# VHH binders against F-box/kelch-repeat protein At1g67480: the designs that were tried, part 7

Target 1, 376 residues: F-box/kelch-repeat protein At1g67480, of Arabidopsis thaliana (Mouse-ear cress) (q9cag8)
Amino acid sequence: MQAFALSGKKRIVNHGMCFSKGNLDLGSRLSENFMDDPLIPGLPDDVAKQCLALVPRARFPSMGSVCKKWRFVVQSKEFITVRRLAGMLEEWLYVLTMNAGGKDNRWEVMDCLGQKLSSLPPMPGPAKTGFKVVVVDGKLLVIAGCCMINGSLVASADVYQYDTCLNSWSRLADLEVARYDFACAEVNGHVYVVGGHGVDGESLSSAEVYDPETCTWTFIESLRRPRWGCFASAFNGKLYVMGGRSNFTIGNSKLLDVYNTQCGSWHGSKNGLTMVTAHVEVGKKLFCIDWKNHRKMSVFNAEDETWEVVALPLSGSSRAGFQFGKLSGKLLLFSSQEETGQCTLLYDPDASPGTQWKTSEIKLSGSCVCSVTITA

## First folded at step 24 (VHH; from z2 with T98V)

Design j2
Fold by ESMFold2, last read:
Structure j2 (fold): chain B 376 residues (1-376), chain A 120 residues (1-120)
Amino acid sequence: as target 1 above (376 residues)
Amino acid sequence: QVQLQESGGGLVQPGGSLRLSCAASGFTFSSYAMSWVRQAPEKGLEWVSTISYSGSSTDYKDSVKGRFTVSRDNAKNTLYLQMNSLKPEDAAQYYCAVGEDEFYGSFDSRGQGTQVTVSS
């Protein structure tokens, strides 16, 4: 499918695994027709990119359908930079919801004003649990997990990516080790997965990093001890792994494993947290809901590595569980499916005490499984 | 409060053996990993061995592997360290501690210790 044009009017067809700038061979000059064809007739390409950057994000799929050159531009990191400098970045919230049967997952999308947008196409493959989601380069990744087949959990190494320009899912390189209930976070454009359970249910100490530029997973230094049911957050080039269990504990320890991506090594402390049901990072803070106490948040400040507690404004003896979303630097707390009557809550960590909590009008079509926020 | 009482130390010749015990109370012993640490005079604490909450997994400092064996009896709330082929460099105050590994901290919950002396 790959082709070269000697006359300069033939298009180059790229069959690469990921479509991004800088995917060029060092050993040859490729003749790419898009440098010879203007993005917009009568305009220099630099000016044309500025014009395209003013188009609302909802039109990106239409822009990507114009021609190969427009599609390349819309998918590029350069385009996001131009939009940022122009003040045109739009923040959308993506929420994975599940209906009462637990079989119908869908990604619902809303803008920063809470206005619902089109849902994403269905994810490939069967419904899974124990997977993780992450955003890298403006794309949504859904990583691994497990599903029940003939009464047995089957771990997956599958990685799927949603591309907003194509409005479609594609398969990325598999993990080296199939895993579920693992920790996952993005650090400086790379995606890390740590621990979890493997194919035979074995507890894992292995960890891997994904480089979007090479489209490959590579092992990094393993954890000191296997860890599962854990989660990760990233601050200042470091990966913080907390919660869960190991061969040595039953989930009652506050062990913290920290991977420094610059030096490639782990260090540990007891300044972590036990098991949580939800976590999200906003700015330099990590917000967590403890597994056994859903009436408060534990908040980690990455700058001084201290913890504080924020009570949730729950009425009476409410037992609502929550999952997090974030929007415009604020937290959304989506109630679980327990029919507790609890509305979606909005928390502004930067507001004055006494004014930080509000209710939100946002209503989901089902239970929130997870959410991500993508700015483009 | 966590209470740990070590015993079984003493004087031994090089190549000899000792078995240390640690009686635990004041916490749910069977829910925690336990460690042995040691301290020679005017030196810092040195991790020796760790055993998982159930006893199913163990780990050792390289210098004691094959010579020391950690075990536990959760019914008796007791931690043990069998020390064989003792060397002069093993002489130290030995402590049992609640926790998994010095990698994660200082083992602040530990007993008074028991002295092991290796002499000739």
Scores: ipSAE 0.113, ipTM 0.590, lowest interface PAE 4.8, mean pLDDT 82
Fold by OpenDDE, fold request of step 26:
Structure j2 (fold): chain B 376 residues (1-376), chain A 120 residues (1-120)
Amino acid sequence: as target 1 above (376 residues)
Amino acid sequence: QVQLQESGGGLVQPGGSLRLSCAASGFTFSSYAMSWVRQAPEKGLEWVSTISYSGSSTDYKDSVKGRFTVSRDNAKNTLYLQMNSLKPEDAAQYYCAVGEDEFYGSFDSRGQGTQVTVSS
């Protein structure tokens, strides 16, 4: 009587963690009814907006909690305009940092003096790479990218928005095409996404534009050839796509693609930069770090369309990667590598020759992944 | 110094064929994309075709697609353009150029060119 030991293979039903669709508060269609109430009792709404505009930026989240109408005003593009007219605009630096283990990314925020402010709420979605960040209408957008899922690289079409005034994340409309390692820039209140790699790792030539007013992505004219690893910048209402790679040339592409937002067409030029690991716009200048030479930055002057090379005041042989930031018209140089203890450098483009570089007191909690400066 | 020498141009009837060649020297030919450009009388320089450094990818002006074929022999440092079904509008001075195509730019590194005439 051989007892057949039925080894019950307990199928560990991986209870798929139903990530509860956290009610990312879809922009509640503000019921029309609250708009009839005065913003501040006893004041016309225009005067009330002016009063609210005088409040320090650090208090905006509290203002947004007062009532629905206050929340609506504080998050609006109009509010930034009113603050501008009142001379009350404040510039803050937002930095995505990575810890030494590469597992913990967090957004840090600093005021115009470089003082750390309260931390941002956790960014929604999985940890990604190959995404881009852009600022539009005082909002931070984190666009697309890729992540490893079960050993496979998965491209994303997800777009998240951080409202700096309300200190809250929301999800925007997805890109039409999921992608990573693409070029992205804001031009005249619109966000452009160009090229990159698609879901199968294919090189993309497609480009999309986001309209914040309609909350929609729309295809624009595609690039002549697929490009990836490019960066984009905006000058004089045009989109400039530089750097990166194509399948036509060994190494980095030197082609400059320029999109005219008025006529909706691309034009090509040879005046592009090759491999750029970091870039930032400060005033009318574009600062770039070349992949081949981490000891110098290339500077494009948009006024005269000239290039100059500026040496980085780096000590030692370390091929450390760098990222840029900007604050109060100054360039910030962050280490992108875990070399613990590297000081943030500050470059003043308006300073006299030989005095442009100084040490900044800004200290990050980790390596800089990316940064944006947002004025509100 | 970059040297490019085009050859293979000539007179052909409409619907005819020509094969252009470009001998390249003075640079690592196999490391660069190569292009064909042309200039017709009283017209500006226009891009015709580009081939990748490896020859694995090609691109063409829309008006020549299906008729022209760009190729290269990296061992011989030579670029080719097979032109079939030639039209009067294809008549131009053809130049070999180093680099990727430009939408509206001039190729600075190009040869002396070879003349293609299409006449009945």
Scores: ipSAE 0.346, ipTM 0.729, lowest interface PAE 1.8, mean pLDDT 85
Fold by OpenDDE, last read:
Parts: C-alpha cells; structure tokens; sequence
Structure j2 (fold): chain B 376 residues (1-376), chain A 120 residues (1-120)
C-alpha cells in the first residue's frame, strides 16, 4: 500500500501588484469648476497669463503647484504662445545620457548657454531600446521601443510624456501597434510613427498619427513596403521617411517616402539615404551621419531634395559614433561612445565656409543616447 | 549592361491564361527586386506586380490580385508572371523592370516588352 505522496505544486500565484489605475487619470478629470476662478484675483485672466509668462522657465514647476488653474495654464500650448509674444521663450536641451557601465541612464537638461540644470525625474517604464523621442507642444514624448523580458525581445506600445513646465512624467495612450526601430517625427502638432518591427519581429508597413488634442492614435495610409530602421523628419508640413531595410531589397534602402499630411497620401523618391546612426533637422536642412562613415555628415535640403556632404573636423583614427543635438539654431555633435576627452562640437549652418565648426563647452556626464530641444 | 527580354505574350480569350517570362542578364539578378509593368493603348505605364530579391515577398496591383502570380528563378535569372482569368482590361504591352514600384510608374530599366491581347 505505497502512499503516493502527491507533491502539491503550490502555484505561487504571483499577485502581480495591480498598480491601481487610479493616479494616472489625474490629468484628464480636471473638473470644469476651477476654470471659473480668476487666475490672479483682481486681474483679467489674459493679463494674469501675461504676468505668469514673465516668470523664468526654471520656476514653472513652482507655478504649477500654486493651484489647479495655474497648473492648467502653465502646461498649456497657449502659455507657450503668450511667452513667445512676450519674448520670454527659453530653449533648453534635453539629453539622455548613459554612463560607462550602460546601467545608469538619465535625462540631463541644459539651458541655452549650455549650463547644466537639474536632471529630470526618472523616466517611467522599463529600460528600452529602439524607441523614439519627439517634442510636441513643449512636451517630450518617449515612444514605444523594445526590451528583453525572460530572454525574449518584447515590443512596446507604451508612450510616456514629460511635461517640462510641470517637471513630471505621464503615460499617454498606447500606440495601436507595438513596435521598435521605427521612424517618428512631429508634423504640425501631430506625431507620426511609421514602420519598424512588430511584436513578432516582423517588418511593419503600418503608420499611425497621434493627435494631442484628442489624445488618440489613428492609422494613416501604410507604406508601400514594410520598412524597419528608417528615420523621419518634417519639412513644410510633410513627413519624410528615409533609410532602413525591407524584405524586398538586399541591404539598406535609399528610398525616400514622403507623406502629404493634407491629402493623406505617400509618394516616393530615389533621393534617399541608407541607414543613419544619427539625424537632426536644423532650419530647412536635415543632417545625417551615415552608419558606414562617421567622418562625414550628409545634409539634405528639403526644398530641392538634394544632398551635400560635410566633413566632420575629427582628429585621429577615432571610430567613435556620434549623436546630434540642436541648440539656438546650431548643430551639436556628441560622442555616443565614452571615449574620455571628446569635446562637444558645434556646427553653424549659417556661418561662412570654413568657419562652421567650433568647439562647444557643453559637457555630458556620459554618452549621448538621444537628445531633444524644447522651447517654452 | 542590363538586358531584359520578355516573352510569353499572345492572343487569349477572356478567362484564358498566359505565362510571361523575362530573361535577365548584365546584372546580379538575385540581388534585385523585380517588377512587372504594363502599358495599354492610350494609357500610361502602370505597375502590375513586384517580387523581392529572394522571392519571399510579393505585391500586386489590386485589379490583378488573386489572378496574377509573380515568381522568379534566381538560378536561371528569370522572372515569371502567371496570368489567370484574363480580362479585356488586362490587354497591354507587358514589361519586366528592375526595382520596386516608385509610386509614379517610372521604371528606368525595362525590356522591349511582350504583347498581351485579350479578345473574344
């Protein structure tokens, strides 16, 4: 009578802490009632807004803490307009940096003079790669990407927003399709996401647009060919998608796809680039670093769809990769590899030939992952 | 120099079938996507189908989907277009072209073409 001891495998029900959905909705339920209160007692609200617009940008978080109405005004697109009209706009550079160990990523902030400000609060969500960053209406968006979970690559649809005026992160609506290594750009106050890899690593042709007013993502016309590793830029109300790979061609694509936001259609051109390691738009030009040659940048003119090549003033045999930044209409060149001692370079596209390159005093605490410039 | 030679065109009745072939030379055929395009009388050049360099991916004009099948034999440097359930509207000069659809129907590298006529 051998008693078969049924080893009851206690299913450790990992009570996944349901982080209660409660606190994320704080932004949308602004009760209509606080809008009836004067912004500043004794002043018309328009005058009050002008008064608030004169406050230095560094004090915006404090202003947002005064009351709900102040918070609402300070975070609004209108407030940026009022500051613009008042001549009070401040341009700040936000740089995601990685330390030498690759484990400590943080957002650094610099003013228009390159002076370091306080770091951002920790970005929510897991550490990801293949994400994109974009600025819309004075907000930083960190969009999608992928991470390794239990040995598998997992694509994300998560979108996080940083409000520079409130110094706070929030979660936006998820993308319709989770993706990484896609093209992303802001066009006329809307954020476009195009192509990339999907949840199964498949190449995507789908494209979607975010409307900040409705807080919704919607599909637009798909690319003719699925494409991953592409990048996007915006000129004259059009979305330009360049580079990347498709299953139809060997190697990297040189196709340029252009989306007309007015008619909602794509057209193609042969005047594209292959894969780039970095890109930035300054004025009416797109600056790119080719993945095969880090000693030059390619410059795209959107007006005539032509390319020019500009040599980087690099000394020695350095194989260091670079990332771009933008500040006060100038291009910044950051090292993407922690080679100790590389100075930030500044390129002035409006300077006379031979005088465009200068050394910048901007110093990062680590290698540059990405950067954005936010004006408020 | 890129050389493309189309064949297999002819006269068929509506509902009939044809198989077009394109012999390619003067380039590494297996490295390029290939396309079929056509030009009907008094019409412009229109895209019909594209196949990837490996043959693993295909694309078709909506009007030919389910009726036409593009394929390739990279070992033979040959592109094919199986056309089934042919319609009078499919009558055109058919060309083999190197590359993908460029949205505006411009294909720089194409052959002399083969004539497809669909008549009762």
Amino acid sequence: as target 1 above (376 residues)
Amino acid sequence: QVQLQESGGGLVQPGGSLRLSCAASGFTFSSYAMSWVRQAPEKGLEWVSTISYSGSSTDYKDSVKGRFTVSRDNAKNTLYLQMNSLKPEDAAQYYCAVGEDEFYGSFDSRGQGTQVTVSS
Scores: ipSAE 0.354, ipTM 0.724, lowest interface PAE 1.8, mean pLDDT 85

Design j2
Fold by OpenDDE, last read:
Structure j2 (fold): chain B 376 residues (1-376), chain A 120 residues (1-120)
Amino acid sequence: as target 1 above (376 residues)
Amino acid sequence: QVQLQESGGGLVQPGGSLRLSCAASGFTFSSYAMSWVRQAPEKGLEWVSTISYSGSSTDYKDSVKGRFTVSRDNAKNTLYLQMNSLKPEDAAQYYCAVGEDEFYGSFDSRGQGTQVTVSS
């Protein structure tokens, strides 16, 4: 009489946390009526804009609080143009840092002299990896990525924008396809997203473009083969996609894919890099750190599609990871490791041979995850 | 080390059929797309067909579409090419290949090949 123990499978009712879609409908239809009011009473609006353009960048959030019309002007692409013409543009460095515990990510801001400014408001959404950051029209975009939810990797289609002039975050339209570890770059005011991993971890060949004017993502021509872990840069109005892997290759891809934004077509060559741990565009050059060798950087010249190698002035263990930044036409080298004591290095591509490397006074509060430079 | 061994080649008449096989070892076969390429005498290497890692997607050279079928058995680490309605122009050394570039310009590895001859 062997007692069959009925193992009661407890149905774990996954209480679906209804993340209430808080309608941050910050699509406030600014009623067209405020545009009829003078920007500054007694002045033509063009002159008023010139007056506002002379205000230091650090005061832009305050200006945006004056009235709806001032807010509209300060956040506009036109305002950056007016500031450019006035010679008032300020370049700031934004760095996402991670603390030693790996649990707290914060955006740090520095001026053109490397002096720390006030921190950004907390970035919306969950902590993610495999996301990309890009600058378009003076705005910081944080695009897609993935996070661990209940032991599963979840790909995101979420896009967040930070307006540096208003010191505020907003949510943009979602990507058509959620993805992580993809290539991303801005080209001629549009943001391109290429490849990566999808929701099931599959390699993607799809590519999307964001138009800030229409606030929409649209598909462009797909890559010939799916590709993940690739990176992108923009030169001369073209999108360059390098590196990465696919299920079509045993090793890492060395292909360079180039998207012509005018023709809407891809062409390719075999002179790309494989996996890159860091990359940054400075001037007309792309600086890269290869995953196999952290003691040198590879420099791509988009004019002739050639590569050069530059040694890093590093002492000690080759295990140190690095991230790039840029400020005032110079390359910044940040440590990606917790060793709080590493000095930021500066590379001047225009300096005489043997004098290109200097120590920077820039000090981060943690390891560099990523950085962007925004001019406004 | 990646090893690819082709078999199934031979002499056939025009309009005949052959089935090529490729035994793969030295890598996780089920994780990679596989390709068939061929080289005719005095010609360069040309791409014939590719199959995705799962077998869910296939691609063919235009000249072989509707006549050739690529398939795979991941449990057996074997790639296949069913060739029907063979033409004299199909005569070549056929190679199994892995690690195709996105533009079909190179491969990480290929086998020794199997000879296909089409003659009356």
Scores: ipSAE 0.023, ipTM 0.482, lowest interface PAE 4.4, mean pLDDT 85
Fold by ESMFold2, last read:
Structure j2 (fold): chain B 376 residues (1-376), chain A 120 residues (1-120)
Amino acid sequence: as target 1 above (376 residues)
Amino acid sequence: QVQLQESGGGLVQPGGSLRLSCAASGFTFSSYAMSWVRQAPEKGLEWVSTISYSGSSTDYKDSVKGRFTVSRDNAKNTLYLQMNSLKPEDAAQYYCAVGEDEFYGSFDSRGQGTQVTVSS
């Protein structure tokens, strides 16, 4: 009993490679002898996993420090499934904030009640802009972007992963093409990046997909036209890319590129948006704030590919920057209101009209750059 | 308010050449991609060629590549299609249109068209 609680084995070496189930077999040459030990003495491993699934999420880093086998189990997809069946999943909100001085950023973490948790360790590598964040397999990926080098922007291909179970960053495989201001989304466990600007500032039509099982990026069919300043969302196995510019037209066109991941091809239409400052997906709907009209949300219904409009409750505000969060199936609207400070609103898309907006107790220490929600 | 006027069609023999023109007004011509499309009798519209807003990039349907050349003069608000080595299959009503190719759907506006007839 006391042996399993205090074993403290130090057998796992982090190689900076992806730690998906397949990668322990492919990207690591660690000995399998440690996997012969029982997770908990006297219990079959399947029963031991059920017991470990009852531990609060905040203690996962401590569990991962017990031994190499516990660390492997805590990181696995199977463990998340066991926790879901046990009713133990916990939803945490991760927000990247920028201080008022604009020089320092950090990830703030809070639970579903808005209680602040510890901040993440600093992101590795140089400070960048134009990067994208995405969640896959319960892990936060920070992808690419650019930094200023000797007076010019230089695109990065770097990919970093934050493992919430270990509270640590690691480096994943680089993109094939360095890019910034590109579109990014997860579709059925795979991460897609599309378009943007390359290392010489050139507009890109190339697109790539990351497979967590192989820990590699591979090219997919390119966009019909180079596209940058765009964003992506995923619905029904399809990647919807909209916003930004195409190199063929500057005019008022609402180009939508849709990639069907099953057949590997793009479909185009004029049923998109020109520019947005914020977007988030909930269920089968995509919520956007238009660059030129901050008093409305444009809402895309992926089921029938139609748009509708929802007014924002912004009486008396002249200008504000907004970003979205998502929590418990509801939308958070983070603002940088000059008059009232950082006022956070909550939108429930399933509530009756007239009752969908509420104020939230969530307060950020700075301006929201981006946010994700991770359930584990 | 988009106004497009095609001209330059006519009757040619197989292997002959024609140059089509499209005069544009009512919009900022130099900000939009422009396309040529065609329609044979009792058939749907067929995309032929697209040119970027600046004229720096062009694209063609495979069946006309190497024979047709699209160009534009943004100072004169005019789109052109040079058609060489014409075949009977090219006979159609030709339209200029604002926008991309069929990949993004139907074109927003098109002119009244100009007829190209290839006699064999």
Scores: ipSAE 0.018, ipTM 0.464, lowest interface PAE 6.0, mean pLDDT 82
Fold by ESMFold2, last read:
Structure j2 (fold): chain B 376 residues (1-376), chain A 120 residues (1-120)
Amino acid sequence: as target 1 above (376 residues)
Amino acid sequence: QVQLQESGGGLVQPGGSLRLSCAASGFTFSSYAMSWVRQAPEKGLEWVSTISYSGSSTDYKDSVKGRFTVSRDNAKNTLYLQMNSLKPEDAAQYYCAVGEDEFYGSFDSRGQGTQVTVSS
């Protein structure tokens, strides 16, 4: 484990959990006191954790209400690992939607059957654009972005985490560099942010990694050239950065930057893709819709790094608002049509030819801004 | 088909100056970054400089920074390299190429080159 410098505020790091200094100082003394008590009287704590791991995810808030030790355990990285080993992980779809006026964003949550559960509390701070969302250790992170203040875009370094057990947002460590329209992905339990625009609108080559165990952001090697409006996907311990523009290109090049997290270095090629409107990872494949051609999707196979094309089952009618989701190893395609309204399609990459596309009954309350799938 | 024609090479004394030109045709010149590369005797191809599609951004190999200036005229489809304070180690065959630096792969399209020799 590499040593990391903390942000100058004391942080208590437990395996699988991060705390702010204010919370951790009070909670640490209370955590140490109540951590002496058995989780369930008469059971070793390891056995008790196995029993708790069998409880349906929908009951996590009630489990966190039992006592402080239960709340600490349910929030822990170890608990997610225990549930994974027990085969009890549950997959929920989280969709950020915007109404027709474009002023209200809200998170909608659906279970594995597509049934709506609830909306999350509003994200803290002013409404922002150009932010990214990511899942790490079963937690939803909302990272950075920008907002308009007095006619000027102001880049943010803020990072917020949604805590399922408290049904609330909390603030994590800031990025070292405020950014928007950057690439972001999780690789092996770490969160990477790459490029984008900075405080003065400058194009960035800098990149940072968040380690949930130390609760800190640190710089990694910068991109060869600044890049913005790009996206990232993770496969096999590597971060693939594609699309967007730089000072040197207008988005007409298929430049690919790949960061190998084991070696800590970038390599480049021309095996990427130009600009896209949507992308999603399902299994070992990356599915993309080109910015200018919505009649097909380009599919990247991470194992051999090759591309193929899959036709979308959309007639020549106009459609807008393309975004992906995923659920149970299948791809969701959200879109709208001027006369018929919202349309959601389901793509099963493992189904027999001719049966891979189906209409889904999932309806969103507004336009899809982004979606994540959280397994806990 | 991409066509690149370099010119402006010649013999100069150390400390002298040359201006190289590259006439481009067969593609939309203003949509691509352009590079200068060089090859000295018994050495491999070496990246020298890159200029953005618009000409607003430039980058240089450390050994030529402050001495060489890359520029372009998109109306004339022409790339330039002003070389000042030339040194004997700058002697090489100079090529213009389509694309960014070698980090993203080999320069697949380049011209025939123009020779720069430096001697007193």
Scores: ipSAE 0.171, ipTM 0.614, lowest interface PAE 3.9, mean pLDDT 83

